# Ledger of designs, part 28: VH-VL binders against Diadenylate cyclase (dacZ)

Target 1, 269 residues: Diadenylate cyclase (dacZ), of Haloferax volcanii (d4gzm5)
Amino acid sequence: MAALSELLGDLVADVDGLFLFTPSSSHYEQFAETDVPTVVIAPENTVEAETFVELPLQFQNVKDRIRFGVEGAMEQSIVEAGDTIACNVGTFGGDPDSLVRVRVEENMRSGIYDLFANSRADPGVIRDVFEVAIELGKKGQKGEPVGALFIVGDAGKVMNKSRPLSYNPFEKSHVYVGDPIVNVMLKEFSRLDGAFVISDSGKIVSAYRYLEPSAEGVDIPKGLGARHMAGGAITRDTNATAIVLSESDGLVRAFKGGKMILEIDPEAY
Below, E stands for the ipSAE of ESMFold2; O stands for the ipSAE of OpenDDE; V2 stands for 0.75 times the mean of E and O plus 0.25 times the DockQ between their complexes.

## First folded at step 12 (VH-VL; framework fv_satralizumab)

Design T58 (from T47 with heavy chain G101S; at its last look DockQ between E and O 0.56; V2 from the best seeds 0.00; counts 0 for: pae E 2.4 > 2)
Fold by ESMFold2, look of step 12:
Structure T58 (fold): chain C 269 residues (1-269), chain A 120 residues (1-120), chain B 107 residues (1-107)
Amino acid sequence: as target 1 above (269 residues)
Amino acid sequence: QVQLQESGPGLVKPSETLSLTCAVSGYSISSGYYWSWVRQPPGEGLEWIGFIYRSGSTRYNPSLKGRVTISRDNSKNTLYLQMNSLRAEDTAVYYCARLWSDFEYYFDYWGEGTLVTVSS
Amino acid sequence: DIQMTQSPSSLSASVGDSVTITCQASQDISNYLNWYQQKPGKAPELLIYDASNLETGVPSRFSGSGSGTDFTFTISSLEAEDAATYYCQQYDNLPLTFGQGTKVEIE
């Protein structure tokens, strides 16, 4: 099969790095003998690449995938500000079929990598909560739109900075995000504004928590509802990540350090 | 009571691969807690190497630059450390340790440590 | 990475003295700080977790305090068996990091 680099002309020439997003083994091998540093960005290192950045979530938005890969590579000192990279991504399914050239700039750090990698919480737990929020955003509960507020990580401090709104149905349970039991509790969210608190390892610590920190001075887009404000505030005051499903627009948003980092459309997933 | 015991080579050469074993008794390595490696160069302080979550996922000190793999064998109740491309600065006492809970990250049980010397 | 600066690096004191060790974090870590004792040739042992909580079985002469960036560890009446190196450790975020240690010797 013809080498990918020869079919793409000069698009991969003169770059400081080549980023391959989720390549097959045969696709990866087409870059053997290249002088350009090659980085694989994928959920698993199945091609056994020498330089690898793990994707914790299969971002359907190409921009988010690229941002994650670039930020991860910068954190690992694989690339630095000023570098130009070629990102080989898939737009139609199958092996990567498109090239996006990106100039790495320090002001491009969005924090998307930090949501998963630079926290105490298991990146897989953060992924699992995103997947629950996305699924709920697509299907709702009984076909109706719902909202939800998930606080992931730093659960001891989060519990200390919150109070119960109702009986905690998880008080004596040992269930973890990714378990069907989570769906049993989601239908009650529309009646009572409150949060799930989830530990670093994914244990459901509590439901129905009222988050006490004030949202005054939290830097988030105006017009977002109470769940977003509460999530922003708690992530300012703790080391937790907040993942918020909006009832009104159906989007899933993530907050860290009092700032909105990521916005996902569940319908794209 | 939980007990941890490290074992492995005492002397290795630069560029070789270090393989250490931590035998765990008194608790199932697959339940409840994280399992970690920590090292201490002679006469110096402690450096966290990494740990394995309850789920089996791993986290590593970024200072070790992908040279390290932590794994476990639940049937043998054993934690492993593999470190590639050894250098003189990797000379240290290597400890395995248990991390208490996913709310608090303190090491409540430690092995006695095993000295690894990296020397030409 | 969160840097932990421990002071002093060494001290010498008599049985019955009160000794204090300081640990400073490079950023606010709330109360996410632990203290360990390491005797020569032995593994570290947890003494204090969450800045001020005494681990079960640890003598009451040991105490800790502080929040944010500045933390102290105190032995109120030094005993001969307290000759050891003491380490602080933060767990606010990864990587987990330790202070360089304070060696306490008995005169």
Scores: ipSAE 0.522, ipTM 0.762, lowest interface PAE 2.4, mean pLDDT 85
Fold by OpenDDE, look of step 12:
Structure T58 (fold): chain C 269 residues (1-269), chain A 120 residues (1-120), chain B 107 residues (1-107)
Amino acid sequence: as target 1 above (269 residues)
Amino acid sequence: QVQLQESGPGLVKPSETLSLTCAVSGYSISSGYYWSWVRQPPGEGLEWIGFIYRSGSTRYNPSLKGRVTISRDNSKNTLYLQMNSLRAEDTAVYYCARLWSDFEYYFDYWGEGTLVTVSS
Amino acid sequence: DIQMTQSPSSLSASVGDSVTITCQASQDISNYLNWYQQKPGKAPELLIYDASNLETGVPSRFSGSGSGTDFTFTISSLEAEDAATYYCQQYDNLPLTFGQGTKVEIE
């Protein structure tokens, strides 16, 4: 027991902060008055923490979750490079069951936080589109895998850098992503070729858009298909965020600034 | 017709916190658009402070260095601005405004503004 | 941040004159530019959006043009009531930024 305590001691030794990921009220209360600043990272600040970083997605990957939290904290000037933090996280879902010591470095700015918090589009809209993509990836359409491309934000420029492949079913509609009915519609139309264009506020602007940006200079991993290339390219030339569901591997990827920022496995989500 | 009406203390001491309220009528703040605060120091130009998304998330001007919080009460159809650690330079007319967010970002409706003077 | 530079800072003209104000963006903002009129003691009012679209109810003597980095706002025939400060505003990227304003005085 002594050895285990020492191990824990080493993990928390000389930390500059405590990050609690999705703590219960009781858990927060227990650790709110530590000798170091406590930061709560969660989808909602249900514990009324003084210092809070919003978590837009339920990252199954603990590393991504921590990165997001740390980036958020950095952006909020809660921590800076060189700081050491203790992260209390749930590794297998549920209650926090792990403690991770992290030294904050500048290279931890992966862009995941920016993807949501600093995008032109409403972070909630980006979240909602992710949820649609993830669900679509998990369930497919009629049991078959589907690919989809969602371009979120800066819709004016996106539309100008694209052409219609077919009739736009949303041309005269004022529907928004996140609406359960609209989400069903999006899933149904996912079988169609082209991209969905979604405004900053979540309005579905168009389906069946062929994106026409130059592919030059796009930083996309090798082996990814045309949807990824289009998504990367359009985000290079606009302030939009691209969310891509791959038909081939079933993964959801996000692009911003011409770079792939995030990859999610819907099955693990 | 959409109407916005700002209200505030008029005078705030340095280092204190400013709290402003914007009562919106003629449109539900939960129905759409972004809702923003803009300020204008006396005799100077306009500075965007921030806005609140439909989702409730917020974006702020980095120039304010994290001193600002924008919130809303849908039930009251009211917007709020909180600004901490006020300085003399924060003396300005503060406007609440409705901001378009689909394709265009323009302020189509403004309040009359409320003058906030930061002075000891 | 995208900087918006207006020119001139102020001008004086007579009723009936044509007045031109320019706005330059520090980077390409496409047509993501709006123009506002602000009269003394009043809130700004939207005149033009997307560089060239006249807001509903705005007199036709007001016009805007331009794309990319250079924009122009024109009052074709100045009226006494047009005495005001005019602002351009970009929305290509956050934060939203305004020009420093152009004060138009009537001689």
Scores: ipSAE 0.820, ipTM 0.935, lowest interface PAE 0.6, mean pLDDT 93
ESMFold2 (binder alone), look of step 12: mean pLDDT 91; pTM 0.931

## First folded at step 13 (VH-VL; framework fv_satralizumab)

Design T59 (from T53 with light chain N93R; at its last look DockQ between E and O 0.65; V2 from the best seeds 0.70)
Fold by OpenDDE, look of step 13:
Structure T59 (fold): chain C 269 residues (1-269), chain A 120 residues (1-120), chain B 107 residues (1-107)
Amino acid sequence: as target 1 above (269 residues)
Amino acid sequence: QVQLQESGPGLVKPSETLSLTCAVSGYSISSGYYWSWVRQPPGEGLEWIGFIYRSGSTRYNPSLKGRVTISRDNSKNTLYLQMNSLRAEDTAVYYCARLWGDFEYYFDYWGEGTLVTVSS
Amino acid sequence: DIQMTQSPSSLSASVGDSVTITCQASQDISNYLNWYQQKPGKAPELLIYYASNLETGVPSRFSGSGSGTDFTFTISSLEAEDAATYYCQQYDRLPLTFGQGTKVEIE
C-alpha cells in the first residue's frame, strides 16, 4: 500500500526549483531554504524573496497562472527549457493548496509576459488598465455593454499620431489609472468615442483621441472592429500597448507591435 | 535639493553577492519618478542596470537579468541594489540616479557613485 | 537592444572653437535622446533632453538637434571647463543605452 507521502515525493522528485505562488511570509520563510532554488511569483514581492517574478494578472485558471509565472522566470533566465519545477499554488484562493510538477518547455514562451515586462510602460499600469477593461467588460456601463480603447505607454508619440474628437476631460489634470476614483471616471468616459491615452507611469493624458495611423499592414484577426484596427495600427507605429474592450463580444484584447498578443474573457477572469 | 548617496562594500569576491544602498534626501522616493542604478567600469562607458517604477515594479537590463534585484524602502527613503554571482567584469563605479520617466527618460540627479572592485 | 554610436571617440579643440559630436542610433528612436556631460571623477550631468531641450541651468552654448537615427550635439564656443566626456542616451526602448562617449580635450 502506497503512502500518500509517496505521491508528494513523486511530485517533487529531482526538481530543479520550487515556485511559490503568492506565498505568505511565513510560508516563504518555511521553504526559502530548500535544497533547490526557491522562486516567488506574486503581484508584489511582499516577502522580500531573493528571486522574484512579478505576476501582473490574477489568472483564475491555475494552468494559466503557472504558465505565466514560468514564462516570466524564463524571461529572467531563472529557469530554462528542460528544467523541472515544483509549483506550489492556491487553486481555490487563500493558502497554497496544490502542488504541480511542471517541465519547462520552450513553447511556454507565449509572449504574454513580454506584454508586461518588456514594455517601457510600467507593468503595473498595464495591469491596472487591464483590470479596468475587465471590470468594464463584466459590468458594462449602467448595465449596457460598452467598448473601450486604451493606449498605454509612449504617450508622446501616440498623441502626435492622433487628434482630439472633443474636449479632453483630463486636460491639466494629474490623475493616474489604478486610483479607484480615476477608474470610475475611466469607466464613465468609456461611453465616449475615441481612445484613452495613458502615459508610461499611468497618467491619464487624454480621452476622446482619434488615432490616425494607417491600417495597412496591420495583422488583426478578421471580424474585429475599428477599435481593434486602431489599436493594432497605433502599436505598430509606436511602443505603446493597446487594450481593447469589444462592445460586441465583450472580450478584452491586447495589441503590441501591431499584433494581437492576448485575449481575455472578463467573465472567466 | 535632491541628493543621492551610494554606499556599499568597496571590495567583493568573485561569486559573492553585492549589496548597495542609496540614501535619498530632498525628495520622497514614493512620491514620484523612477529610481535607477547605472554603472561604469573604470575607463569605460555607462551601463544602465535597472530601475524601479513608482508602482514598485522593476525593469532590468537584459544583460544582467537573473542577477539583479532593485528594491526600495519608502520609510527609509532608500534604494537597494543586489547583484549575485559577481565577476571581475562587474568591477565598476555604481551610481544611483533619479530617472524622469513617463514621457521622457533622463537622469537628472546622480549620486557620487561608489566603486566596487571584484577581486579575489 | 538599441546601439548608440558616437563620433568621434575623442577630439581636441581650442577655447572658442565650435565642437560637434554625433550620435547614431541603430534604429529610429524619434527624439528620445539625451546628452550628458561627465567630468573626471564625477557623475554624469544632464545637458540636453528630448534631443534638443536644454536642461535648466545649462549654458546656451550647448545644443542638440536631430531625430530618427542621427543626432548632433554642439558646443558653439568651447570653454576650458567643457573638458569632459559626453554621452548620448536613448530611451525609445528598454534597455536604456548610452553611446560609448566622446572625450573632449582642450588644447
Scores: ipSAE 0.812, ipTM 0.928, lowest interface PAE 0.7, mean pLDDT 93
Fold by ESMFold2, look of step 13:
Structure T59 (fold): chain C 269 residues (1-269), chain A 120 residues (1-120), chain B 107 residues (1-107)
Amino acid sequence: as target 1 above (269 residues)
Amino acid sequence: QVQLQESGPGLVKPSETLSLTCAVSGYSISSGYYWSWVRQPPGEGLEWIGFIYRSGSTRYNPSLKGRVTISRDNSKNTLYLQMNSLRAEDTAVYYCARLWGDFEYYFDYWGEGTLVTVSS
Amino acid sequence: DIQMTQSPSSLSASVGDSVTITCQASQDISNYLNWYQQKPGKAPELLIYYASNLETGVPSRFSGSGSGTDFTFTISSLEAEDAATYYCQQYDRLPLTFGQGTKVEIE
């Protein structure tokens, strides 16, 4: 353990910072006396690091973890363009076991951090909706694949740009995503057509919405179905985030500003 | 009725940390609204500092470059502002305010404000 | 960040006059705009939200209109008590931003 911290110090002596992704307390403590500025990037600050960037999801893709960590650090003014950092990431679980050197450039602002940090919606609401979509992707409905379309945030504008496909079971309700009973209801109602509309604070505003904006000119990958097209279009025309579960490939995708920002495999989550 | 009252030091030195308290009465700060800090340099306009969601999550103006922390103590019905690395440009009247947030975002109740001067 | 530009920066008018203040956003904010009144030595007070909706208890002589990037605020018959600085504020995106203010004085 002591030898590891010494070896890492030698390998990264010329960097402006060291990013530790989800380290154990013992791993973090090995760097406590180093002169290299150290940043912890993790779901929670369990090691009580002086400098910390929160990961809102369990990113298994190393690129997405690094993207988020770098963008978060830039946003918090922990690093700036031109800095060279060493990213210590885990590939097999447990403590970080790999090292990636990254030069921070201004063009690294890709939008993944913005999805959670700079959206008007409560980032916890966005996280809660992702978790519902991921659970649906893992289990489906009685083992059958299911699709779902969740529109989070800017609900007033989203409602104005949509129309009902059916009666809204939430019309007079005051229920919020994140409540276990409400999450069960969302999973049950996801079998039916249309979009869910969820407010910035997580209120379930409506189910069964037909999103009216045309997908013409929306930049989405080829081969994606109608839910992805509708999600892309509505996020172009509003400040909402679209979270889409595909019935055909089982992946969960997020759209912001008319662009696909994130794609996650629920089976690997 | 909802009332907000700021308190804290009136004079602080550069590079020090500012700590302000907002006492809220007539409404629970853990309920339905967001709670915000806004400042106004003397003779100038208003600048949003940040807010805390109903959930307890926080958002900050990026212009304050990670120098700001907003927190609350629900049992004391109190909102706090901490601002590090103070500069002369941080001289302002500091307001706490209740923010209706969700579909619309507007400040419906404000404190009286407290002047903070950053000077040696 | 969305910049909010108010015009004029100040004006002077007589009781009974109609006065108009404009607010321009640097990009489209749909109707996500509020108007506040701030009297000397006091905190701002909400007058109008969602571009045109009067807050409870606000006199009907105050009105707002507009959408997109251009908004107007009107006092249809100025009263002495309306001497104040008026601010617009957008909430389409974070950070929440205010106009620089318009000072209204009574002649």
Scores: ipSAE 0.633, ipTM 0.824, lowest interface PAE 1.4, mean pLDDT 85
ESMFold2 (binder alone), look of step 13: mean pLDDT 91; pTM 0.928

Design T60 (from T55 with light chain D50Y N93R; at its last look DockQ between E and O 0.79; V2 from the best seeds 0.00; counts 0 for: pae E 2.8 > 2)
Fold by ESMFold2, look of step 13:
Structure T60 (fold): chain C 269 residues (1-269), chain A 121 residues (1-121), chain B 107 residues (1-107)
Amino acid sequence: as target 1 above (269 residues)
Amino acid sequence: QVQLQESGPGLVKPSETLSLTCAVSGYSISSGYYWSWVRQPPGEGLEWIGFIYRSGSTRYNPSLKGRVTISRDNSKNTLYLQMNSLRAEDTAVYYCAREYSESWPYYFDYWGEGTLVTVSS
Amino acid sequence: DIQMTQSPSSLSASVGDSVTITCQASQDISNYLNWYQQKPGKAPELLIYYASNLETGVPSRFSGSGSGTDFTFTISSLEAEDAATYYCQQYDRLPLTFGQGTKVEIE
């Protein structure tokens, strides 16, 4: 059987680079011996690639994965608009099984990757909050759908622009998102009204915060409820990111600068 | 008591790579505060280079155009700065500093003594 | 990037005088501003955080005020040991930026 790297080498000889999405070590090694510049895009650099782009969320939609990976590579100056890239991605489980030629265009910037480049919030904190929201969207609270509102970053400004709905159970605690026990507590408290405020470093600053609704200058899709409006509004007025789980449609949405920048179906994650 | 101490070469040549260390005592560098490098050209103001989060993720000043890497060794309680493609304008006193970052407000509460790096032919 | 502009670049005053330094941000940074003192040959030291809060052990003759884009730092009764360069610093957005500094000399 002809070596995979030999076959794919001919197919990508006229490209400026080869992007491997979440390859196994054996898959990566097949391409590392070619003379085609190779970039690995994955959640973790397990193959110890020379050129690597972190992919903190791995979308099931192939197009979204490619755009996120290309945006990350553009931010790291690995590629530029006008380059032609061969993207090796998986459409089923296992090693990448598809090849997509992509011309890098400036319009591929979605804004989501910029959170990790220019945001003060720890990228790991943003990822941990997304994971909590996604898990809650999949499982609910004791099998029942729930909504949740997480405000991440710029906590001082967020606290000044909000009011307590109830006693803050985290007022004198030093607990951080990402701790499994703390994540369980966050899910339990999310069945109640109000927002969580989480600092740039991941400290749970407060629960049960009321964010007054304001739609002025906020780009919110029609049909979304007050939780989305409040999240959108606070992100227009602060440097925070809002991560919103909808009780009604089960989707997780992120807002930054008063605009929705991401929508994830937890069932497809 | 938290103490920070920079060390590294005092004189380097253009196009070389600068490697600095910051030894930290009295506090674990993995315990939640941000750890920054800041530089000050002689007779000029302060410029933030970047920091490393508790998670190990990093942020850098875009003005340094991808020439810097900040890293750490938790077992040695030591921060590192690597800066490549050195130029004369990189001549500065280099400080490491701890930033209070648990929630807010944020500020640099402990600084090293600083180490002068001169980039000259 | 948020530019921080200090005024004046330097000043000279007598012991006992009140001196004021201003710092202007190019964009609204709310209260996300600190003031540092740097004596020759030494690292900067924090004096004021969150625009107006004195750090522990800082003499009460130092004060800060302002929010948004315009901030002031005041030494109400200048002492000889206050001869130094003073920097404002914003942390509302990355990159973190400092003002260019104000050198305070004693006459």
Scores: ipSAE 0.479, ipTM 0.756, lowest interface PAE 2.8, mean pLDDT 84
Fold by OpenDDE, look of step 13:
Structure T60 (fold): chain C 269 residues (1-269), chain A 121 residues (1-121), chain B 107 residues (1-107)
Amino acid sequence: as target 1 above (269 residues)
Amino acid sequence: QVQLQESGPGLVKPSETLSLTCAVSGYSISSGYYWSWVRQPPGEGLEWIGFIYRSGSTRYNPSLKGRVTISRDNSKNTLYLQMNSLRAEDTAVYYCAREYSESWPYYFDYWGEGTLVTVSS
Amino acid sequence: DIQMTQSPSSLSASVGDSVTITCQASQDISNYLNWYQQKPGKAPELLIYYASNLETGVPSRFSGSGSGTDFTFTISSLEAEDAATYYCQQYDRLPLTFGQGTKVEIE
């Protein structure tokens, strides 16, 4: 028992902060008044923490989850490179069951946080679109793999740099991504060609959009299809974020500024 | 009709924390739009402070980053602005405003009357 | 940050005169520009949105034009009630930024 306590002691020795990942109210209250600043990292600040970092995606990989949280904390100037933090995380779901000591490094800035935090688009909207894409990647549509292209944010410019392929089923509608019914609709329409255009606030502006940006200067890995090229190109010319589900490999990718920023395997999510 | 009404302490000492409220009527703050705070020093221009999304996420002017927290209470349909470590330069009329952002274009369509906050010893 | 520069900072004109205010963005903001009118002791009011669209209820003597980096706000025939400070505002990128304002005085 003493040995185990010593081990825990070593993990929390001389830390500059405590990061609680998705804590319960009771858990937060228990550790809210520690000798070091406590930071809550969660999808929502349900515990009314004083210091909060939003976790927009559910990272199954604990390392990725921690990295994202740390990056967010760095962006908010909560921590800086050189700091040491203790991260209390749930490795197997549910209550926190792990304690990880982390030395904050500059290289922890992966850019993923930027995808959510430095866009005019509502991070929740971006999250919701990811969730739709991921779910679509897992299940397909009627058992068949499907590809999809979602353009989130800067909808005005996106619309100006695109043309309709067909009738816009969302014309004059005021529906938002994240709504369960709307999400079902998005999945159903995913079989259709073209891109979905979603506003910064999550309003579905259009389906069946053919994007017409120049492909010049787009930094997309070789081997990726037309959807990826279109997504990359449009993000180069706008402030939008592109989320692409590949029909061929089943992966979800995000583009911003003409570059691929994120790749997710729906099966691992 | 949408109405916004700011309220605050009027006078705050340097280094103290400012707390403002904005009561919104005529529209649910959880239903949409970007709810913003904007300030204006006496005789000067307008500075955007930040806003809160429908999701509850926030964006802040980098010039004020680290000192500002915008929050809301949906049940009270009220917005909040907290600003730490006040300085004399923070003396301003503080406005809460609704930014239309459901679709492009975006603009501030409703403003409160503003509340003057003076930072002085 | 995108800087918005208005010109002139102030002007004086007579009733009936045409008044023009310019706003220059430090980078291309397309048409993501609004114009506001602010009277003393009051909050700003939207006049023009999306560079050239007149807000509902706003008199037709007000107009806006431009795209990219250069924008123009015009009052075709100045009224006494138009004495105010006018601001341009961009929303192409965060943070949202305003011009420094143009004070319009009536002679």
Scores: ipSAE 0.801, ipTM 0.925, lowest interface PAE 0.7, mean pLDDT 93
ESMFold2 (binder alone), look of step 13: mean pLDDT 91; pTM 0.929

